# Miniprotein binders against Mucin-6 (MUC6), part 49

Target 1, 185 residues: Mucin-6 (MUC6), of Homo sapiens (Human) (q6w4x9r395to579)
Amino acid sequence: GHCSLEGGSFVTTFDARPYRFHGTCTYILLQSPQLPEDGALMAVYDKSGVSHSETSLVAVVYLSRQDKIVISQDEVVTNNGEAKWLPYKTRNITVFRQTSTHLQMATSFGLELVVQLRPIFQAYVTVGPQFRGQTRGLCGNFNGDTTDDFTTSMGIAEGTASLFVDSWRAGNCPAALERETDPCS
Short names: E, the ipSAE of ESMFold2; O, the ipSAE of OpenDDE; V2, 0.75 times the mean of E and O plus 0.25 times the DockQ between their complexes.

## First folded at step 9 (miniprotein)

Design uc9 (from lc7 with T38R; at its last look DockQ between E and O 0.86; V2 from the best seeds 0.77)
Fold by ESMFold2-Fast, scan of step 9:
Structure uc9 (fold): chain B 185 residues (1-185), chain A 112 residues (1-112)
Amino acid sequence: as target 1 above (185 residues)
Amino acid sequence: DIREEVKKLIEEARKLIEEAKKAGDLQAVRLLFQAVWRLIEALKTGDPEKISEALLKLSEALIEAAEKLGDPEAVEKLLEAQELLRKALEENNPELIKEAIKLIKEAAELLG
């Protein structure tokens, strides 16, 4: 399945449900029992420059027991706070420059992340079929049913994005503003 | 009632999540979110085995928090709870699950 974080504040879930929000926080993007060592993918959002009410993706974090890999819009990759030269390899994860504008994090456990650095910072998450029905976070539950894609951290399916997004906050942050806008309109 | 005690533990874990957020402790947030989700899923099944497995996951998250805070009493209670949960699974004894819940609750109160 494919989940995307595009255009600064748009998200399309693994079940292809689009939504938008305006928030300044670190959010749980993906958790799953299929991720080793209780791993989690997180997305960091902050204020965008042009519109005073606009927010955009500024970093993606992969966090496990041993690793805190941060890929930021400043084109810096760190693990546990230390800057790393690319390609950067661990036992199960390789981070490398795919093109002049794109970084890729490839894993041995069925997760792939592609980050566009320029002109706009964006992220694309790909998971293998073993993740079906076993994901939670901003990317949704990957169960083939879009009606419950806004399942909160308490297991409640919401009709709107705002309560869903706020339930996945990983930081001490203000509530996100909802924009349930069709990005194709 | 095991279900009601587990619901109380979910609420305690949620309070600890808010404290972890304020501390900027993303590791604790990660582990506690996973534990809460597993407990919610286990309650849907009503299966004592799945409840025990979810409680083991919560105790793992709480041990990491207790070790960072330097609380050996909380760590000791959580390790004892884990042994009771393993025995409950081995012996099919729900009374051991109740004893484990009591120890986890006491540890959570020490940490909150």
Scores: ipSAE 0.700, ipTM 0.846, lowest interface PAE 1.2, mean pLDDT 85
Fold by ESMFold2, look of step 11:
Structure uc9 (fold): chain B 185 residues (1-185), chain A 112 residues (1-112)
Amino acid sequence: as target 1 above (185 residues)
Amino acid sequence: DIREEVKKLIEEARKLIEEAKKAGDLQAVRLLFQAVWRLIEALKTGDPEKISEALLKLSEALIEAAEKLGDPEAVEKLLEAQELLRKALEENNPELIKEAIKLIKEAAELLG
């Protein structure tokens, strides 16, 4: 399954459902029992221009009990706050430079993350077939049905991306809808 | 009846997710999201084994939050709840699940 986070805050889910949102927060991108020790992949979005509705991906975080691996647009990779030289390897995760503009996080548990650093910070998530029907987050539920990909953190299928995205906020931040409706923008 | 108490715990966990966000406790947030997901799935089946496993996950998430806040009474209650849940699974004894839920609710009140 393939999930992409591309410029302009565009997301395409594992079930190929596209959507866009505008928010400044850390979001749960992917959680699954297939990730060891309840690991989660998270996406960090921030303001990218003068308009309140201009937000973009600025970092991707893999968080488990042992690791907090951050790949950010400043091209620095950290684990638990410590900068790491590439290639960087743990027992089941390897982060390395795939090309001059792309980094890859490869794992032994069926998750692959490719991060485009330039010209625009973007991320591409690939999961193996064992993840089918067992994912939650901004990348959707991977069940082959686009009509319920907007399933919230409380298990409710929503019709709008904004309610779905806001339910996956993992940080202390305002709801995306407030920014989208600001009359001053 | 255990199912209704689990539904109440899910609502309480929602509130605790917001508190964990305010505290900047990303680990607790991660674990609480997972626990809520497991509790919701367990309710669909009604299986005491799945409910016990989901409650173990919720207890783990609450321990993370309790340790961050420095609340040893909540941690103690949650550790006791986990032991009861493990025993419930070993003995196939749903009555121990009810006792564990009471401890989890008490701990959640201390954290909320």
Scores: ipSAE 0.746, ipTM 0.860, lowest interface PAE 1.0, mean pLDDT 87
Fold by OpenDDE base, second read of step 10:
Structure uc9 (fold): chain B 185 residues (1-185), chain A 112 residues (1-112)
Amino acid sequence: as target 1 above (185 residues)
Amino acid sequence: DIREEVKKLIEEARKLIEEAKKAGDLQAVRLLFQAVWRLIEALKTGDPEKISEALLKLSEALIEAAEKLGDPEAVEKLLEAQELLRKALEENNPELIKEAIKLIKEAAELLG
């Protein structure tokens, strides 16, 4: 399964469903029992301009009982808040520079993350077949059905992206906006 | 009815998630989301074993929260609930599950 976060506010789920939202919060991107130590991948969005429709991805966070890895445009920060030199290696995770503009997080448990740092901060998530039907978050549920990708954290299938995205907020932030539903966006 | 009690517990957990968000505690949010998800999935099957396992995970998440908040009463209730759940799994006794849910709910209310 391939999930992409592109163009600042566009997401394509593992089931290849595209959607757009405008939010300035940390969201659960991927959660699964297949991730060890109750791991989760999170996406951090912030304002990129003056208008509420100008939002962009600014960081990706992997968080588990054992590890905290924050990948931003400028640095990779780990558990103790220190910026680490690359390659950074834990028991089952390696973060390294793939190209001059791309970082990669490789794991031993079927999760791969590629982050484009410039010119636009973008992220690409790949999970193995063992994750089929066992994922939740903004990347969807990876079950081959696009119609139920907007399943909330409470297990309810929503019809709009905004309600779906809001259900996966991990912080105290305002509601996400949907361009199609907000004439001001 | 175990299913109804679990649904009520999920609502309590949802409230705690909101509090964790306000506190900026990403670890708590992560763990509680995962625990609630497991409970929802367990309810789909109605399997007491799956429910008990999910409740154990919720208890673990709540213990961590209780320790951070310095609430020893909540910790005690949750530890007792875990023991009941382990016993429920061993004896296949649904009544022990109900008792555990009660304790978990009480602990959740203390943390809210």
Scores: ipSAE 0.744, ipTM 0.882, lowest interface PAE 0.6, mean pLDDT 93
ESMFold2 (binder alone), look of step 11: mean pLDDT 82; pTM 0.799
OpenDDE base, look of step 11: ipSAE 0.738; ipTM 0.879

Design ue1 (from le7 with E59L; at its last look DockQ between E and O 0.62; V2 from the best seeds 0.73)
Fold by ESMFold2-Fast, scan of step 9:
Structure ue1 (fold): chain B 185 residues (1-185), chain A 98 residues (1-98)
Amino acid sequence: as target 1 above (185 residues)
Amino acid sequence: GSAEEIRKLVEDAKKELEEARRLFEEAKRLAEEGNLEEAERLLTESIYELLEAIFELRLAAYLAGDERLTEELERLAEELLKLIIEVMRLYVEIEREE
């Protein structure tokens, strides 16, 4: 299955449901028991400077008990807070430059991530068949049924993308910090 | 209804494809003149137009169940993919020159 984060505001789920996204936080993109050591993919969004979208993808994070791999729009790759030269290899994960404009994170556990760095920062997620019906997050549940593609973190199917996306918020949000300092109630 | 929504999505995607082609042609002209910065900006704009078209095409496919419409969507997808490849190729060439 294929999931894509394109253009700064477009997501297509593993079951091929496209939706528009607005948000300026970190979001759970993919969680699954098939990911080792409580692994998860996360996507970081912030305000966009381009006319085509209010928000844009600024980083993709793979987090597990062993690793916190961050690939940012600044073309820096870190693991556990330390910058890494490419190709970067761990026991189960290799991050390398696929083309002059793309990085790839290949894994031994059926997950592949391709990140376009330029001219627009974008991400493409591929998962093997073992993930079928066993995913959750912005990329959907990969069950071959599009009627429940907006299943929230609480297991509720929503009719709109906004409630679905908000349910998958994780980590610190720049927007949340800004809103806390807002003089309005 | 859904049929009207699908028709509008397909027509919007075609208009965005045409705008992407226009931006691509202007970018080629600027690159030939040595204005690489403006050429890169227009190539990026062209790709944003193509991504909007791809989103609309995917949404049309998601809403549609008509086999005749599927053929039209596939043809449009091929045109979008071909143009993205050409735009990215020129973008990479310009980056190498900078």
Scores: ipSAE 0.755, ipTM 0.880, lowest interface PAE 0.8, mean pLDDT 84
Fold by ESMFold2, look of step 11:
Structure ue1 (fold): chain B 185 residues (1-185), chain A 98 residues (1-98)
Amino acid sequence: as target 1 above (185 residues)
Amino acid sequence: GSAEEIRKLVEDAKKELEEARRLFEEAKRLAEEGNLEEAERLLTESIYELLEAIFELRLAAYLAGDERLTEELERLAEELLKLIIEVMRLYVEIEREE
């Protein structure tokens, strides 16, 4: 399964459902029992400095009980707040530079993340078949049916991307629609 | 209905592809002149246009469901993929020279 975050506002789910949103918050991209140590992949969005998109991706975070790996647009990789030189390895995760513009996080548990650093900060998530039907978050549920990819954190299928995205906020952030009018929240 | 939405998405993608080509050609000229910062800026703008076009094609494919895509849509997708590769190649080249 493939999920992508492109162009500051575009998302394509594991089931190929495309949508767009604008928001300034941290969002759950992927949660799954297949991720060890209560792992989750999160995306951080903030105000953009370009006219093509109001907001854009500024970091991707892998969080578990043992690790908080942050890959940010400033090209710094941290784990638990401490900057790391690449290649960086933990027991089951390796982060390395694949090209001058791309970083990769490879894992032993079927998650792969490729981050394009420049010219536009973008992310590409790949999960193995063991994740089928066992994901939740902005990348959808990976069940082969695009009609329920907008399933909220409460388990409710929504008809709009904005309600779906807002349900996956990882903090006390205003709704995406409200955020489009209030840059301070 | 969906057929009309698909047609509009394809037309928007074509406009964005044309703009991306214009930006790419201007960026090549600027790079030849040694104006690498402005060339990089235009390449970035070109990529934004291409990503919007790609999103519109993905949405068009989603709306088409399991239906066969038109020859026009497939040709447009091939052109977008070819161009984004060329734009990224030049971006990496001028970034290395800086």
Scores: ipSAE 0.725, ipTM 0.870, lowest interface PAE 1.0, mean pLDDT 86
Fold by OpenDDE base, second read of step 10:
Structure ue1 (fold): chain B 185 residues (1-185), chain A 98 residues (1-98)
Amino acid sequence: as target 1 above (185 residues)
Amino acid sequence: GSAEEIRKLVEDAKKELEEARRLFEEAKRLAEEGNLEEAERLLTESIYELLEAIFELRLAAYLAGDERLTEELERLAEELLKLIIEVMRLYVEIEREE
């Protein structure tokens, strides 16, 4: 499964459902029992410096009981809050520079993350087949059905992205905004 | 209806593609003139326009009820991604010169 966060506000789920939103919060991107130590991948959105969007992705965070890795445009910060030189390696996670503009987080448990640092901060999430039907968050549930991708953290299917996205907030933040679409047009 | 929405998305994507191309060409000229900072700015804008176009095409593909149309729109999105790669190549080249 492939999930992408592009252009500051564009998301494509594991099931290939595209949607857009504007928000300034940290959101759960991926949760799964397949992630060890209650691991979760999160996306941090903030005010955009890009003229074309109000908000943009500014960081990606992997958090578990044992590891905390924050990838931002300028640095990689770990559990102790210190910036680390790359490559950074734990027992089952490695973060390294893939290209001059891209970082990669490789894991031993079927999660891969590629982050484009510049000129636009973007993230690409890949999960193995063992994650099928066992994911939740902004990247969806990876079950091959796009119609239920907007399932909230409480298990309620939403018709629009705003309530769906808001349900996956990791903290107290303003409500997400979305561009209205007319399915009947 | 969905048909009209799809048409609008495709048309918007086309406009953004043209703008992206314009920006890319201007950036090339500026880079040749040694104005690297402005070139980088325009390349960034070009990429953003392309990403928006790609998103709109993906959305159109999602809304399309016809499998053939869906595949066509996705293919177009992939072609735009190739253009992003070209823009990025120039961006990286400029960074190396700085």
Scores: ipSAE 0.813, ipTM 0.908, lowest interface PAE 0.5, mean pLDDT 93
ESMFold2 (binder alone), alone request of step 10: mean pLDDT 83; pTM 0.807
ESMFold2 (binder alone), look of step 11: mean pLDDT 83; pTM 0.808
OpenDDE base, look of step 11: ipSAE 0.810; ipTM 0.909

Design ue25
Fold by OpenDDE base, second read of step 10:
Structure ue25 (fold): chain B 185 residues (1-185), chain A 103 residues (1-103)
Amino acid sequence: as target 1 above (185 residues)
Amino acid sequence: GSAEEIRKLVEDAKKELEEARRLFEEAKRLAEEGNLEEALRLLTEAIYELLEAIFELREAAYLAGDERLTEELERLAEELLKLIIEVMRLYVEILREAEELEK
């Protein structure tokens, strides 16, 4: 399954459902029993302009009981809050520079992350087939059905992206705004 | 059908592992010759091959349906990650060398 965060505010789920939202919070992208040590992938969005509709992805965070990896445009920060020289490795995670503009996080447990740093900060999440039907968060539930991708953290199917996205907030943040997906993104 | 799929995935993974090994060895030779940029490129490619192999093994593990086989395939995937770490170790060494030469 492939999930993408592109264009600053566009998301395509594992089931290939595209949607757009504007929020300034940290959201759960991917949570699954298949991730070891209660691992979760999160996305950090912030204001990129003056208006409420000017929001963008600014960081991706992998968090587990053992590891904390923050990938931002300028640096990779780990458990102790220090910027690390790449490549960075842990027991089952490796972060390295793929190209001058791309970073990659490789894992032994079926998760792969590619982050485009410039000119637009974007992220691409890939999970193995063992994750089918066992994912939740902004990337959806990976069950081949796009109609139920907006399932909230409480297991309720929502009709709007805003309510769906808000349910996956990792902190106390303002409500997300919904916009139509730009097909050119 | 499932058995054949598993076999195919494992065979593909093996091929990618062999390619990764080839690239790794070539990178070492290039680094020794002072061609550090090309060495780094090959190491990156080796990592990609290993990653693909890992995903194929994970898929095979998922399809296996047998607990023993599943565990074995997952273990192999973890071993491939260790190889990635080794490749990256060399990568860092080459980067350091390159930095020293630029000074």
Scores: ipSAE 0.017, ipTM 0.372, lowest interface PAE 5.2, mean pLDDT 87
Fold by ESMFold2-Fast, scan of step 9:
Structure ue25 (fold): chain B 185 residues (1-185), chain A 103 residues (1-103)
Amino acid sequence: as target 1 above (185 residues)
Amino acid sequence: GSAEEIRKLVEDAKKELEEARRLFEEAKRLAEEGNLEEALRLLTEAIYELLEAIFELREAAYLAGDERLTEELERLAEELLKLIIEVMRLYVEILREAEELEK
């Protein structure tokens, strides 16, 4: 399955449902029991300076009990608050420059993230078949049915994107990029 | 209802494709004149136009509920994908040139 965050306001879910939103917070993009150590992928949005979109993606975060990997629009990669030179490798995750304009985060657990840095900061998420029906967040539930892709954090299927997106907000919006104490405990 | 919405999305996508082509041609001219900064700005504008058009086609496909696109939609999608590749190639070329000048 493929999910994409494009142009600062466009999302296409794993079940190929397109929707638009304008956000200025951190949002849970992907949670799954298939992610090790309570892992989650998150997207940080802020006000945009361009006329084509009110908001823009400014960072993508992979958070687990061991790692807080942040890939920023400024082309800075950090883990647990420390800047890392690429290629950066852990036991299960490798972050590297795929092209002059793209970074890739490859994992051993069936998650791949490609981040376009320029001209527009965008993210592309690929998950293996083991994730089918076992995902939650902005990328949808990956069950092959687009009618329930707007399942909120409470488990309720909503008819509108705005209620769906708001339910997946993570923490306090102004402090979204600040180091968290323990979001998984 | 949906048929009219689909038609509007397709027509909007066509307009965005034409604007992207215009921006792309203007950016080429600016690059040839050595105005790299403005060329990169217009190429970025072209990419935004192309993304909007591609997303509108995805919205149209979702509303149609068909796994098959019409020949018109397939042709439009092909043109959008071809142009975005060309725009990105020129963007990367000019970006490298601009970065070398700033060293």
Scores: ipSAE 0.721, ipTM 0.858, lowest interface PAE 1.0, mean pLDDT 84
ESMFold2 (binder alone), alone request of step 10: mean pLDDT 82; pTM 0.798

Design ue26
Fold by ESMFold2-Fast, scan of step 9:
Formats: sequence, structure tokens, C-alpha cells
Structure ue26 (fold): chain B 185 residues (1-185), chain A 103 residues (1-103)
Amino acid sequence: as target 1 above (185 residues)
Amino acid sequence: GSAEEIRKLVEDAKKELEEARRLFEEAKRLAEEGNLEEALRLLTEAIYELLEAIFELREAAYLAGDERLTEELERLAEELLKLIIEVMRLYVEIDRAYEELKE
């Protein structure tokens, strides 16, 4: 399956449901038992400087018990707060420059992330068949049915994108992106 | 109903395609005049317009459900994808030239 975060605020889920939202926080993009060490993929949105969208993607984060890999629109890659030169390898993850405008994070566990750095910061998520019906977050549940793609963090299917997106806000946004305000403050 | 919503999305996508074409032509003119920085800015704006149009066609397809895409939707999608490829190719070429000038 394929999930995309394009333009300033466009999302297409693994089951091909498109939606748009406006938000300035860290959101859970993908959680699954198939991700090792309680792994999760997260997307950071902030106020946009462009006329086409109020908010835009500014960073993508892969968080597990061992790693906090941040890929930023500033073309900086960090792990656990430390800047890394590419290609960067861990046991199961490799981050490398795929083209002059794209980075790729390849994994051994069936997740692939491609990030477009320029001209617009965008993310493309690919997951293997083992993830079918086992995903949660902004990318949907990957069960072949788009009618329940707006399943909130509490397990409720919503009819609107705004309630769905708000349910996937990460409490206490990651320390590496401290410029963001806690949504509860 | 859904048919009216689909029609609105398609018409909005067509307007965004026309704006993207306008921006693309202006960017080419600026690049020929040596104004690479402004050309890159307009190419980026053109890509935003094209992404909005593509997204609106995806919404139209979602609302249509299991029904086949109309010939109009298919043709419009092909035009949008062809133009985004052209815009990105020019963006990469100008971006490289601009960075070389700054060295």
C-alpha cells in the first residue's frame, strides 16, 4: 500500500481516500504491530509560508524505543538529536539521498519512506502486504475499505477529517522540534 | 448531490490547470531573461496548483466510487501529470544552474 502527504496539507490513505486538513502539531502517521520496538511514523506540520496552504509538512519522524530519526525540510537528518551524514545506517534502517531532490528511508521490516525535499516538502509511504489491516494513524487502517479510514485513536469511525486528524495529534510534540507549541498549552 | 460535487471539483481542477500553465509560461520567460530565482518561485507555485488539481480529481474519483472514471476525468488527469513532469524537469535544470552561479 501507498500513502502520500503532498502539497501543503493533502493526504491520500493506504485505501486511496483523499482528505485535506489544517493543523500545526505532530501527528501519528502510521502505527502498527509490524513496526519493531513500538515503532511509529509521525508527521510534523507547521504554519505555511506559501499562499496555497495555511499549514505544511515540515518534518517526518520515525520513533521507536531505540531511534528517533527526524528528516526535516531544511535537509537535516538527525537520530536521537544528533545530525547524521548520509548514507546513514542502523541495524534495520538506511537513510540515503535517492536523487538531488529526494531522500529515502529503507527498512528491513516492510516500510519505505521517500521524502521530496524540493521544491515542496512531501512524503510518500509504502508498506508491504504484512501491514494489511494492521495500520493506524493518518494513513488509515489499510483494510481495503475507505469508509472507515477516518478511524480515530479511540477506535471510532468518524465522518469528518477534522475529528479524525485531531484524534491523532501526538501529545507533547518531540523535543527535537521544540519550536512547536504543545496543543494543550 | 455527489454529481454536483464531482462537477465542481472537476471545474476547479481545470481552473488550477490553466493557472499552472500561465505560471509555467511566465517562469520560462523569466528563466530566459536570467531571473532564475523568480523562475524557481513561479515553478513552485505551478506545482502547488497542479497538486491541488490532482487532489481534486482524486476526491472526484472517491465520490464516484465503483463507477468508471469519465473520459473527461481521464484526459484531465493525463494533462495534469504531463505538465507536472515538464514543470519538475525545468525546476531541476534551473535549480542546478542557480546553485552553480552561487558557487
Scores: ipSAE 0.641, ipTM 0.827, lowest interface PAE 1.2, mean pLDDT 84

Design ue3 (from ue0 with L51F; at its last look DockQ between E and O 0.51; V2 from the best seeds 0.63)
Fold by ESMFold2-Fast, scan of step 9:
Structure ue3 (fold): chain B 185 residues (1-185), chain A 98 residues (1-98)
Amino acid sequence: as target 1 above (185 residues)
Amino acid sequence: GSAEEIRKLVEDAKKELEEARRLFEEAKRLAEEGNLEEALRLLTEAIYELFEAIFELREAAYLAGDERLTEELERLAEELLKLIIEVMRLYVEIEREE
């Protein structure tokens, strides 16, 4: 299956359900028992300076018990906080420059990530058939039924993207639906 | 109804495709004149327009239960992807010159 984060604010799930992203935080894209060592793929969104989008993707993170690989829009790749020269190889993961504008993270466990660095920072997630019905996060549950692709972290199927997206927040930031409190109020 | 929603999404996608074509032509002109910075800016704008159109076609496909309509949307998506390739080729070419 294929999941994409495009145009700064658009997500298409593994079951081909498209939705707009309206948040600024770190979000879980993909969790699965098929990922080794409690692995998870995450996306960092921030406010956009571009008129076409209110928010934009600024980094993609692969986190496990062993690794914290960060690929950011400033074209820096780090693992566990240390900058790495490409190609960068671990036992199960290789990060390399695919083209002048694209990086690829290939894995031995059926996950592939392609990141477009320029002109727009975008991400493309590919998973093998073993992931079918065994994914959770912003990329959906990969079960062939798009009506439950907005399944929250609590296991509730929502009709709107905003509650779904907020449920997959992983960072210390306000929910999209919460009113920001005046610090002096 | 869903039919009206689908028609609006397709119409919006077509408008974004035409805007992307306009931006691409203007970017080519600016590049020929040696204004590479402005050309890159317009090519970036064109890519945003094209991905917004792609998204709207995916929304239309999601709402449509008609396989025939899905094939028409796929053909329009192919046109959008071909233009994305052309825009990216020029973007990379100009970027190497800066």
Scores: ipSAE 0.706, ipTM 0.858, lowest interface PAE 1.1, mean pLDDT 84
Fold by OpenDDE base, second read of step 10:
Structure ue3 (fold): chain B 185 residues (1-185), chain A 98 residues (1-98)
Amino acid sequence: as target 1 above (185 residues)
Amino acid sequence: GSAEEIRKLVEDAKKELEEARRLFEEAKRLAEEGNLEEALRLLTEAIYELFEAIFELREAAYLAGDERLTEELERLAEELLKLIIEVMRLYVEIEREE
């Protein structure tokens, strides 16, 4: 399964459903029992301009009971809050520079992450077949059905992206908006 | 989805594509003049415009009930991704000159 966060405010789910939103919060991208130590992948969105519609992805966070890895445009921060030189390697996760503009997080448990740093911050999530039907979050449920991708954290299917996205907030943040994207975002 | 919604998305995508092209050409000119910072800014904007167009096409494809139309729209989106790669290549080239 492939999930992408592109163009600042666009998402394509594992089931290939495209949607857009504008928000300034941390959201759960991926939860699954297949992730060890209660692991979760999260996306951090922030303002990229003056308008409320000018929001963009600014960081990706992997969090488990044992690991915390924050990938932003300028640095990779781990459990101790310190920026690390790449490659960074733990017991089952490796973060390394793939190209001059791309970082990769490789794991031993079927999760792969590619992050484009420039010219815009983007993320690409890949999960193995063992994750089929067992994923939750903004990337959807990976069951081959696009119509139920907007299932909230409470298990309710939504018709629009706004309520769906809001249900996956990891903290107290403003509500997500469904607006056309500003090309200057 | 409705035919009207699909048409609107496609038309919007065309507009963003045209804007991206304009920005791209202007960026090239600025780069030749040595204004690299502004060139990079415009290229970044062009990329955002292109992604907006791509996702409008993908949304249109999602709304399309006809398999042939869906495939055509997705194909067009893929073609735009190729254009983004070209823009990004120029971006990297200019960035190296700074």
Scores: ipSAE 0.694, ipTM 0.859, lowest interface PAE 0.7, mean pLDDT 92
Fold by ESMFold2, look of step 11:
Structure ue3 (fold): chain B 185 residues (1-185), chain A 98 residues (1-98)
Amino acid sequence: as target 1 above (185 residues)
Amino acid sequence: GSAEEIRKLVEDAKKELEEARRLFEEAKRLAEEGNLEEALRLLTEAIYELFEAIFELREAAYLAGDERLTEELERLAEELLKLIIEVMRLYVEIEREE
């Protein structure tokens, strides 16, 4: 399965459902029992400063009980808050520079992440077939049906991206509607 | 209806493709003149225009469902993919010179 975060604010789910959203928060991108140690992949969005996208992807985070790997648009890779030289290897995860513009996180548990650092920050998530029907988050549920890809964290299918995306916020950031109505500061 | 929405999406994608082409040509001119920083900025703007167009086509494909996309939509998608590759290649080339 393939899920992509492209063009600052666009997402294409594992079931090929395209959508766009704007928000300044960390969101659960992928959550699954197939990820060890309660692992989750998260996406961080912030104000972009460009006219074509109010907010854009600025970092991707892999979080588990053992690791907190952050790959950010400033090209710094950290684990548990400490900067790491590449290639960087844990028991199940290797992060390395694939090209001058791309980083790759490879894992032993069927998750692969490719991050394009330049010209713009983009992310490409690939999961093995064992994840089918067993994913939650912004990348959808990977069940082959795009009509329920907007399933919230409460298990309710929504017709709009906004409510769906807000349900997958990680932490206590403002809701997308509240964020959009308040002055940026 | 979905047919009207698909037509609108394709029209918008064409406009964004043409703007990206203008930005790309201007960026090439600036690079030849040695204004590399501005060339990179225009290439970045072209990339954003191209992703706007790409996602409009992806939404059009989603609205079409299992129906075959028109030949016009398929040709436009090929043009977008070709151009975004060219823009990204030039970006990397210019960045290495800086």
Scores: ipSAE 0.661, ipTM 0.839, lowest interface PAE 1.2, mean pLDDT 85
ESMFold2 (binder alone), look of step 11: mean pLDDT 80; pTM 0.774
OpenDDE base, look of step 11: ipSAE 0.673; ipTM 0.852

